# VH-VL binders against Adapter SH3BGRL (SH3BGRL), part 5

Target 1, 113 residues: Adapter SH3BGRL (SH3BGRL), of Homo sapiens (Human) (o75368)
Amino acid sequence: VIRVYIASSSGSTAIKKKQQDVLGFLEANKIGFEEKDIAANEENRKWMRENVPENSRPATGYPLPPQIFNESQYRGDYDAFFEARENNAVYAFLGLTAPPGSKEAEVQAKQQA

## First folded at step 21 (VH-VL)

Design z3 (from k1 with heavy chain N31R, light chain S94T)
Fold by OpenDDE, look of step 21:
Structure z3 (fold): chain C 113 residues (1-113), chain A 119 residues (1-119), chain B 111 residues (1-111)
Amino acid sequence: as target 1 above (113 residues)
Amino acid sequence: EVQLVESGAEVKKPGSSVKVSCKASGGTFSRYAIHWVRQAPGQGPEWMGWIFPILGIAKYAPKFQGRVTITADDFAGTVYMELSSLRSEDTAMYYCARDEYWDSGMDVWGKGTTVTVSS
Amino acid sequence: QSVLTQPPSVSAAPGQKVTISCSGSSSNIGNNYVSWYQQLPGTAPKLLIYDNNKRPSGIPDRFSGSKSGTSATLGITGLQTGDEANYYCGTWDTSLSAGVVFGGGTKLTVL
């Protein structure tokens, strides 16, 4: 299952928008996911700190939500998600198989042919 | 180099309130948490609470809960700590300190603000 | 009184090695990363060690940290007169009232 770490109490419009973009995409595509609120749950905060790879952290400061995992595997932040979406590679980004009939699946099929 | 600039020394009477400011030089706190830690004369540091401004998260030590308020002004790049109902025991040096995470170590400290509570 | 327990004082001659212990519980040191701070007289604390054993930039390798179970240790080799200070351990406590906790401090005297 996809896990999206979010901050529900963030006052940042930018962060809120990014969070909603990710969650909205998952919902629209009927991809199962869990929200992990780092603002409301200290265990989520701890887990995120421990499981966001060091090499994926910003040069300075805390990695900002949303942070996306597939189970325990780190997949990326919003920028990574955005890039994947722009390239029609979100399922690959998420570590999921693209559904038949999707643009992503079509592209993959052509590449394999 | 990032510095935390704190407001000046305060002399207060018992029962009053004090508000100390902590400003990041050169910008905003952005992706950092700010702790407030005080130290009474001859004693060790005592944690009061922290705030992560961009995430809108704050936590207070139980000892100060209800009496302390930590806030942030992102535009001013400033974090505030207000302590009310002051008593003589609140006489201390009050530090703000930056933390990349909540417990990753306070790597930048202000010089401290002396608060003296006396009749 | 402090949540974390440190020896009140340690002393050694220049060039020697000293260790400062920090004892806690499962809810703090046992489950969280430990930091160490140096405080020179009349100054703010300075971060020496974070994440149990990592040194910030500018901290010499004479300073080391370790953690085992519910205890942490700060090591200082090649002791210098300038190392005379108070040292504090700190960590996060994952209790119902989660927050940062500090040790009571250790005064290091260089003989």
Scores: ipSAE 0.827, ipTM 0.929, lowest interface PAE 0.5, mean pLDDT 95
Fold by ESMFold2, look of step 22:
Structure z3 (fold): chain C 113 residues (1-113), chain A 119 residues (1-119), chain B 111 residues (1-111)
Amino acid sequence: as target 1 above (113 residues)
Amino acid sequence: EVQLVESGAEVKKPGSSVKVSCKASGGTFSRYAIHWVRQAPGQGPEWMGWIFPILGIAKYAPKFQGRVTITADDFAGTVYMELSSLRSEDTAMYYCARDEYWDSGMDVWGKGTTVTVSS
Amino acid sequence: QSVLTQPPSVSAAPGQKVTISCSGSSSNIGNNYVSWYQQLPGTAPKLLIYDNNKRPSGIPDRFSGSKSGTSATLGITGLQTGDEANYYCGTWDTSLSAGVVFGGGTKLTVL
C-alpha cells in the first residue's frame, strides 16, 4: 500500500497544492493509498522524521510533506513525484506495475526496445 | 547565522495579558519548530509550548493550557506568544527558540525579553 | 514538576573530567532524543548536545553526550574555568500533552 505523509492543517498554499497534486493523481488513476497526517498525529510525524533517508533530507529543517512511501520503502518527495509524472514513470516510481495500455506501459516498452 | 529577536521588555498589571513577538533575521520560521520557554529569576527553564508554522501545529504545556496562545504570521516571519490572566508568578525572562524538528534540541535562542508583572 | 532529575551541583578542578546525569522515564529519555544546554550567568541557554550525542558546529569534542535506558549523561573533559555554568538536559515527553521537559539543572563549579 502506497502511503502519503501529509499535513492536513498546513498553512502553506504551496504544500497544500503539492499534496493535492499527489493525492489527486493517485485517486484519478485508482491507485490505492493511505494518507498519513503528520500535523495531528505525532506518531506519523516522528516516523516520517526517522524514515526519510538522510540523503533525501533538506540541509536544515524538517522534510516537507508530501512524502511518499510504498509500505515502509521510501519513494520520494513532491519533486521526485513531479519528475516521475513528467517522464510517464509514476508507477515505476511507486514500485508498481503500470497498467497494460497506459502511457507509462507504452513508454516502458519503447525504452526496453 | 540566524538570530531570533523578541519584542521589548514589558511591565504589566496583574490580570492583564502580554503578547511577545519573535522574528528571525535573514529567514522564516516555516520549516522549523519554534518553542517558547520562560525562566523565572533563580530558576531553570520552563517550556510553555511550541508552534510548527508550515505544518499548522501549536500545542501548549498543561500548566499554561487555557492561558497561552502561540501563533505565527508566515508573511511577516513572526511568531507570537500571548499569555493572559497575568500574575506575579509570571514575572520571568521569556525566550523563543528554534528547533530543526520539535524533539532534537533548541539550536538558536533569542536573547530573551523580560515580562514583569507588578501592581 | 520536573520529570527529569539532575544532581543539583557538581565540582572539579581545571583539567579534570566531570559527568552530569539526567534521569527520566521511557516516555521521555527512553524513547526520545536528549539535548543538553549550557547557561552562563546572564545569558540565554546554549545548545551543547542534540540528538543524544551530536555536537553543533563550534562545540568542542571535549563535550560529549550519551544515554542508556532512561538516563542520559553529559561529559566534559579538560575542564576550564569558563565551563562554570548551569547545565540542563531536555527532551520530548510523550506521556503528558506531548512537549519538552527540562531537568532542574546542575551547577558546575570549577575549583
Scores: ipSAE 0.491, ipTM 0.826, lowest interface PAE 2.4, mean pLDDT 88

Design z4 (from z1 with heavy chain N31R)
Fold by OpenDDE, fold request of step 23:
Structure z4 (fold): chain C 113 residues (1-113), chain A 119 residues (1-119), chain B 111 residues (1-111)
Amino acid sequence: as target 1 above (113 residues)
Amino acid sequence: EVQLVESGAEVKKPGSSVKVSCKASGFTFSRYAIHWVRQAPGQGPEWMGWIFPILGIAKYAPKFQGRVTITADDFAGTVYMELSSLRSEDTAMYYCARDEYWDSGMDVWGKGTTVTVSS
Amino acid sequence: QSVLTQPPSVSAAPGQKVTISCSGSSSNIGNNYVSWYQQLPGTAPKLLIYDNNKRPSGIPDRFSGSKSGTSATLGITGLQTGDEANYYCGTWDTSLSAGVVFGGGTKLTVL
C-alpha cells in the first residue's frame, strides 16, 4: 500500500496544496493509500526522518511533506511525484503496475515492442 | 552568518508575563524546529518546549504546560515564547535554539535573554 | 533530579583523554538520539555531538560520542585548557512527558 506522510497541521499553504495534490491523485485513480500524519504522530515523524534516504534529504532541514512510500520503500517527494505525473509515469513512480488501458500502460507497451 | 537573535533583557514583577522573541538570521526557520531552553543561575539547561512552524507543531514541557505559549511568525522569521504568571523561580537565561529535526541536536543557539522576576 | 545522569565533575591533564557518561532509560537514550553540548562560562551551550556520534562542522575529531543501551558517552582526546567547561547530554524522551531532556551536567577541569 502507498503511504503518504503528511503534516495535517502544516502552516504552509504550499505544503498543504502539495499534500492535497498527491492525495487527490491517489483518490481519483483509486489507488489504495494510507495517510501518515507526522504532525499528530511522533512515531510517524520519526519513521519518516529515519527512512527518507540520505541522498534524498534536503541539504539542510527536515524532509518536507508529502513524502511518498510504497510500504517501506521510499518513492519520492512532491517534486518527484509531480515530474512523474507530468510524464505519465506515476504508477512506475509509485512502484505499481499501470492498469491496462492507461496512458502509461500504452507507453510501456510501445517501448517493449 | 547563521544565527538566532533574541530580544533584550526583561525585568518583570511576579504575576506578570514576559514574551521573548527569537529571530532567524542567515537562514529560514521554516525547515527547522526551534526549542526554548532556560537556565537558572548556577543550574543546567531546562527544556521548555519547541515549535516546528512549517509542520504546525508546538509542544511544551509538562512543567510549563498552561503557562507557556510558543508561536511563530513566518513573515517575520521569528519565534516567540510567552511565559505567564511569572514567579521568582522563573528568573533565568532564556535561549532559543535551532534543531534540524526535533531531536537531532540544537546546533544554533541564541545568545539568550535574561529574564529577572522580582518584587 | 535531572532525567539523565552525569558525573558532576571530571578532570585530567592536558593531552589526556576524558570520558563523560550519560545514563538514562529506555524511553529516552534507549530509543532516541543523544546530543552533547559544551558550555563555556557566560556563553550559550554549543553542540558537540548529535545523533549519538556525529560531529557538526567545526567540531574537531577530538570529540566523539557513543551510545550503548540506555547510556551515552562523550570522549575528549588531546585535552586542551580551552576544553574546561560544563558538558551536558541531551536526548528526546518519548514517555508521557515527551520532549527534550538534559543531563545535570559535568564540570570538566583541565589540571
Scores: ipSAE 0.869, ipTM 0.942, lowest interface PAE 0.5, mean pLDDT 96
Fold by OpenDDE, fold request of step 23:
Structure z4 (fold): chain C 113 residues (1-113), chain A 119 residues (1-119), chain B 111 residues (1-111)
Amino acid sequence: as target 1 above (113 residues)
Amino acid sequence: EVQLVESGAEVKKPGSSVKVSCKASGFTFSRYAIHWVRQAPGQGPEWMGWIFPILGIAKYAPKFQGRVTITADDFAGTVYMELSSLRSEDTAMYYCARDEYWDSGMDVWGKGTTVTVSS
Amino acid sequence: QSVLTQPPSVSAAPGQKVTISCSGSSSNIGNNYVSWYQQLPGTAPKLLIYDNNKRPSGIPDRFSGSKSGTSATLGITGLQTGDEANYYCGTWDTSLSAGVVFGGGTKLTVL
């Protein structure tokens, strides 16, 4: 299952919007997900710190939400999500199989042909 | 240069309140947690609480719960610690300190603000 | 009284090695990262070790940290006169009183 780590109490409009974009996308596409609040839950906060790969961590500071995982596998941050979405590769980004009839599936089929 | 600049020394009466400021210089505090730690004369450091502005998290030590308030001003790049109902035992040096996370070690400290509570 | 227990004092001659212990419990040292701080007279604490055994930039390799179980140790080799200070361990505590906890401090005297 997809896990999205978010900060529910963030005062940053930008972060709130990014979180909403990710969650909204998952909901709209009926992709199952779990929301993990790092502001309200210390264990979630610690887990995220320890499981965001070193090469994906910012030079300084805490990795900013949203952070996206497939089970325990790190998939990326908002920028990575955004790029995947722009390229019709969100399912691949999430580590999921694109559903039949989806634009992403069609693109993949053409590339393999 | 990365530093935390704290407000000046305070002399307060018992029962009053004090508000100490901590301004980030050379870095964006919103990307970090800021701890407040005090140290009474001849004693070791005592943790009071912390705030992670960008995540909207603030927590206090149980000892100070209900008497301390930690806030942040993003525009001013400043964190504040207000301690109310002051008593003589609150006489101490009050430090703000930066933490990249919340438990990764306080790598940047202010010079401290002396708060003296006396009748 | 402090949540973390340190020896009140340690001493050694220049050039020697000293170790400072820090003992806690499962809710703090056992499950969280340990930091060490040096405090010279009249100054704010200075971070020496973080994440159990990592040194910040500018901290010489004479300083080392380790953690095992519910205890942590600070090692100082090649002791110098300038190392005379108070040393504090610190860590996160996940108990009902979640937050940072410090040791009582260790006074290091260079003989």
Scores: ipSAE 0.867, ipTM 0.942, lowest interface PAE 0.5, mean pLDDT 96
Fold by ESMFold2, fold request of step 23:
Structure z4 (fold): chain C 113 residues (1-113), chain A 119 residues (1-119), chain B 111 residues (1-111)
Amino acid sequence: as target 1 above (113 residues)
Amino acid sequence: EVQLVESGAEVKKPGSSVKVSCKASGFTFSRYAIHWVRQAPGQGPEWMGWIFPILGIAKYAPKFQGRVTITADDFAGTVYMELSSLRSEDTAMYYCARDEYWDSGMDVWGKGTTVTVSS
Amino acid sequence: QSVLTQPPSVSAAPGQKVTISCSGSSSNIGNNYVSWYQQLPGTAPKLLIYDNNKRPSGIPDRFSGSKSGTSATLGITGLQTGDEANYYCGTWDTSLSAGVVFGGGTKLTVL
């Protein structure tokens, strides 16, 4: 299952928009997911600290939400999600198979032809 | 230069409150945990609570729950700690300190400010 | 009573090595990161070690940290008279209400 780490109590407009953009995409595309709140839940906050890879962390400070995992496998942050969506590669980014008839499946079929 | 500066020393009567400010410069303070730590004369540090402004987290040590409030003003670049119902045992040096995470270690400390509570 | 236990004092001659212990529990040292602080008289604490064994920029490599089980150790080699200070361990504690706990401190005397 796709797990999206979020801060429910964040006062940052930018963070709220990024979180909603990710969650909204998953909802619109019927992709099952769980929200993992790092603001209210210390276990989630610690887990995210320990499981975002070192090479994907900011130069200083705690990686900001949203952070996206497939089960325990790190997939990326908002910028990685956004780039994947712009390149019609979100299902691959999430470690999922693109649905038949999707733009991503269509692009992949065109590449193989 | 990364810096934290607490407001000036205070002398207070028992039963009153104090609000100490902590001005951050040289970094985006809202992206870091800011801890408040006090140290009574001749004693070790005592953690009071913390805030992580951009995540909307503020929590307090059980000993201070109900008496302490930690807030941030992003516009002013400042964190505040208010301690109410002061007692003589609250006489101490009060520090604000930055932590990269919340549990890693406090890498930037203010110089501290003295709060003296006497009748 | 401090949640983390440190010896009240340690001493050693200049040039020698000393270790300072910090004992805790599974809810703090056992499952969380340890930090160490030096406090010279009249000054704020200064971070020496974070994340169990890492040194911030500007801390010489004669300061080292380690952790085993529910205990942590600060090592100081090549002792200098300027190392005479109080040393505190700190860590996150997840019991009851999560937050930072400190040791009671260790006074290092260089003689």
Scores: ipSAE 0.684, ipTM 0.870, lowest interface PAE 1.3, mean pLDDT 91
Fold by ESMFold2, fold request of step 23:
Structure z4 (fold): chain C 113 residues (1-113), chain A 119 residues (1-119), chain B 111 residues (1-111)
Amino acid sequence: as target 1 above (113 residues)
Amino acid sequence: EVQLVESGAEVKKPGSSVKVSCKASGFTFSRYAIHWVRQAPGQGPEWMGWIFPILGIAKYAPKFQGRVTITADDFAGTVYMELSSLRSEDTAMYYCARDEYWDSGMDVWGKGTTVTVSS
Amino acid sequence: QSVLTQPPSVSAAPGQKVTISCSGSSSNIGNNYVSWYQQLPGTAPKLLIYDNNKRPSGIPDRFSGSKSGTSATLGITGLQTGDEANYYCGTWDTSLSAGVVFGGGTKLTVL
């Protein structure tokens, strides 16, 4: 299961938009996911602090949401998601198989031809 | 230079309120937890609450719940603490302090400001 | 009474070592990160140790921190007259009223 760590009460327009972009994409493509709110849930906040890999953390400060995991496996932040979407590789980014007929599956088929 | 500066000392009557500002410079304060800690004469520090502006979190110690409000103005680079229904027991030095992770440790402190409550 | 228990005072001669203890519970020290602060007379607290045993830049390595179970210890070696201060431990408490708790403080006298 895809887990997206978010801050529901974020005062940042940029963060809220990034969270909406990730969640909206997952919803539109019927990809199952769980929201993990770090603002309302201290356990989620601490877990994210301890489980975003060191090479994916900022030099100082707390890693900003959204942060994307498949189960407990870190997949990336918003920039990584955006890059994957630009390249029609979001399913691969999430560690999932692109469904037949999807844009990602079509791109993969053309690249193999 | 990373710095926190509280507003000037205040003398208040019981029953009134006080609003202390804490101006940050040299860092993007909204990306850090900002704690408010007070210290009565001859006593140790007492945590009042915290704010993590970019995450939209503000929480208060149970002792102050309902009397304290902590807010931030990202444009002004300033955090505010308002304490209402003041009592003589609220006489103390009030500090704002930065924490990288809310639970890691307060690495930058203001010099503090005195709030005196007397009739 | 402070949530975290520290000895009220400790004394040692210049050049010696001292340790300051901080006792808590599983809801605070046991499961959370411990920090230590030095407060010189008339000044704000200064962070000495964070995340149990890490030193901020500019804190000499004669200051050390450790944690075992529900207790934490600040160690100071090579004592100097300038180390005379109050020392406080602090940690996050995850009980129903989650937040930061501090010890009552330890006055270090360097004789």
Scores: ipSAE 0.640, ipTM 0.859, lowest interface PAE 1.5, mean pLDDT 90
Fold by OpenDDE, last read:
Structure z4 (fold): chain C 113 residues (1-113), chain A 119 residues (1-119), chain B 111 residues (1-111)
Amino acid sequence: as target 1 above (113 residues)
Amino acid sequence: EVQLVESGAEVKKPGSSVKVSCKASGFTFSRYAIHWVRQAPGQGPEWMGWIFPILGIAKYAPKFQGRVTITADDFAGTVYMELSSLRSEDTAMYYCARDEYWDSGMDVWGKGTTVTVSS
Amino acid sequence: QSVLTQPPSVSAAPGQKVTISCSGSSSNIGNNYVSWYQQLPGTAPKLLIYDNNKRPSGIPDRFSGSKSGTSATLGITGLQTGDEANYYCGTWDTSLSAGVVFGGGTKLTVL
């Protein structure tokens, strides 16, 4: 299952918007996901700190939510998600198989042809 | 240059309140946790609480719960610590300190604000 | 009385090595990262070690940190007169009230 680490109490409008974009996408496409609140749960906060790959961490500061995982596998941050969405490659980004008839599946089929 | 600039020394009467400010410069304020630590004369550091602005979290040490309030102004890049019902035992140097996370170590310290409580 | 226990004092001659111990419990040192601070007279504490054994930029490699179980150790090699100060260990405690806890401090005297 996709795990999205979010900060429910974030005071940043930008962060809130990015979180909603990710969650909204998952809901709209009926992709199963679990929210992990790093603001309300210290264990979630610690887990995210330790499991975001070092090469994906910012040079300084805490990795900003949303952070996206497939189970325990790191998939990326919002920028990575956004790029994937722009390229119709979100399922690949998430480590999922694009469903038949989806735009992503069509693109993949054309590339393989 | 990365630094935390604290407000000036305070002299207070018992029962009053004090509000110390801590202004961040040279780094993205909201991406760090800010701790408040005080140190009484001849004593070691004592943790009071912390705030993580980007996450909207503020927590306090049990000893100060109900008497301390930590807030942040993102626009001003400033964190505040207010301590009420002051007593003589609150006489100390009060430090704000930056933490890249919340538990990774305080790598930047203010110069401290002296608070003296006396009748 | 401090949550973390340190020796009250250590001493050594210039050029020698000293170690400062920090003893805690499973709820703090056992499960969390340890930091070390140096405090010179009249100054704010300075971070020496973070995440058990990492040095911030500008901290010489004479300073080292280690952690094992519920204890941590600060090592200082090539002791210099300027190292005379108070040293504090600190860590996160995940007990009833999660927060930072400090050791009682160790006064290092350079003979």
Scores: ipSAE 0.867, ipTM 0.942, lowest interface PAE 0.5, mean pLDDT 96

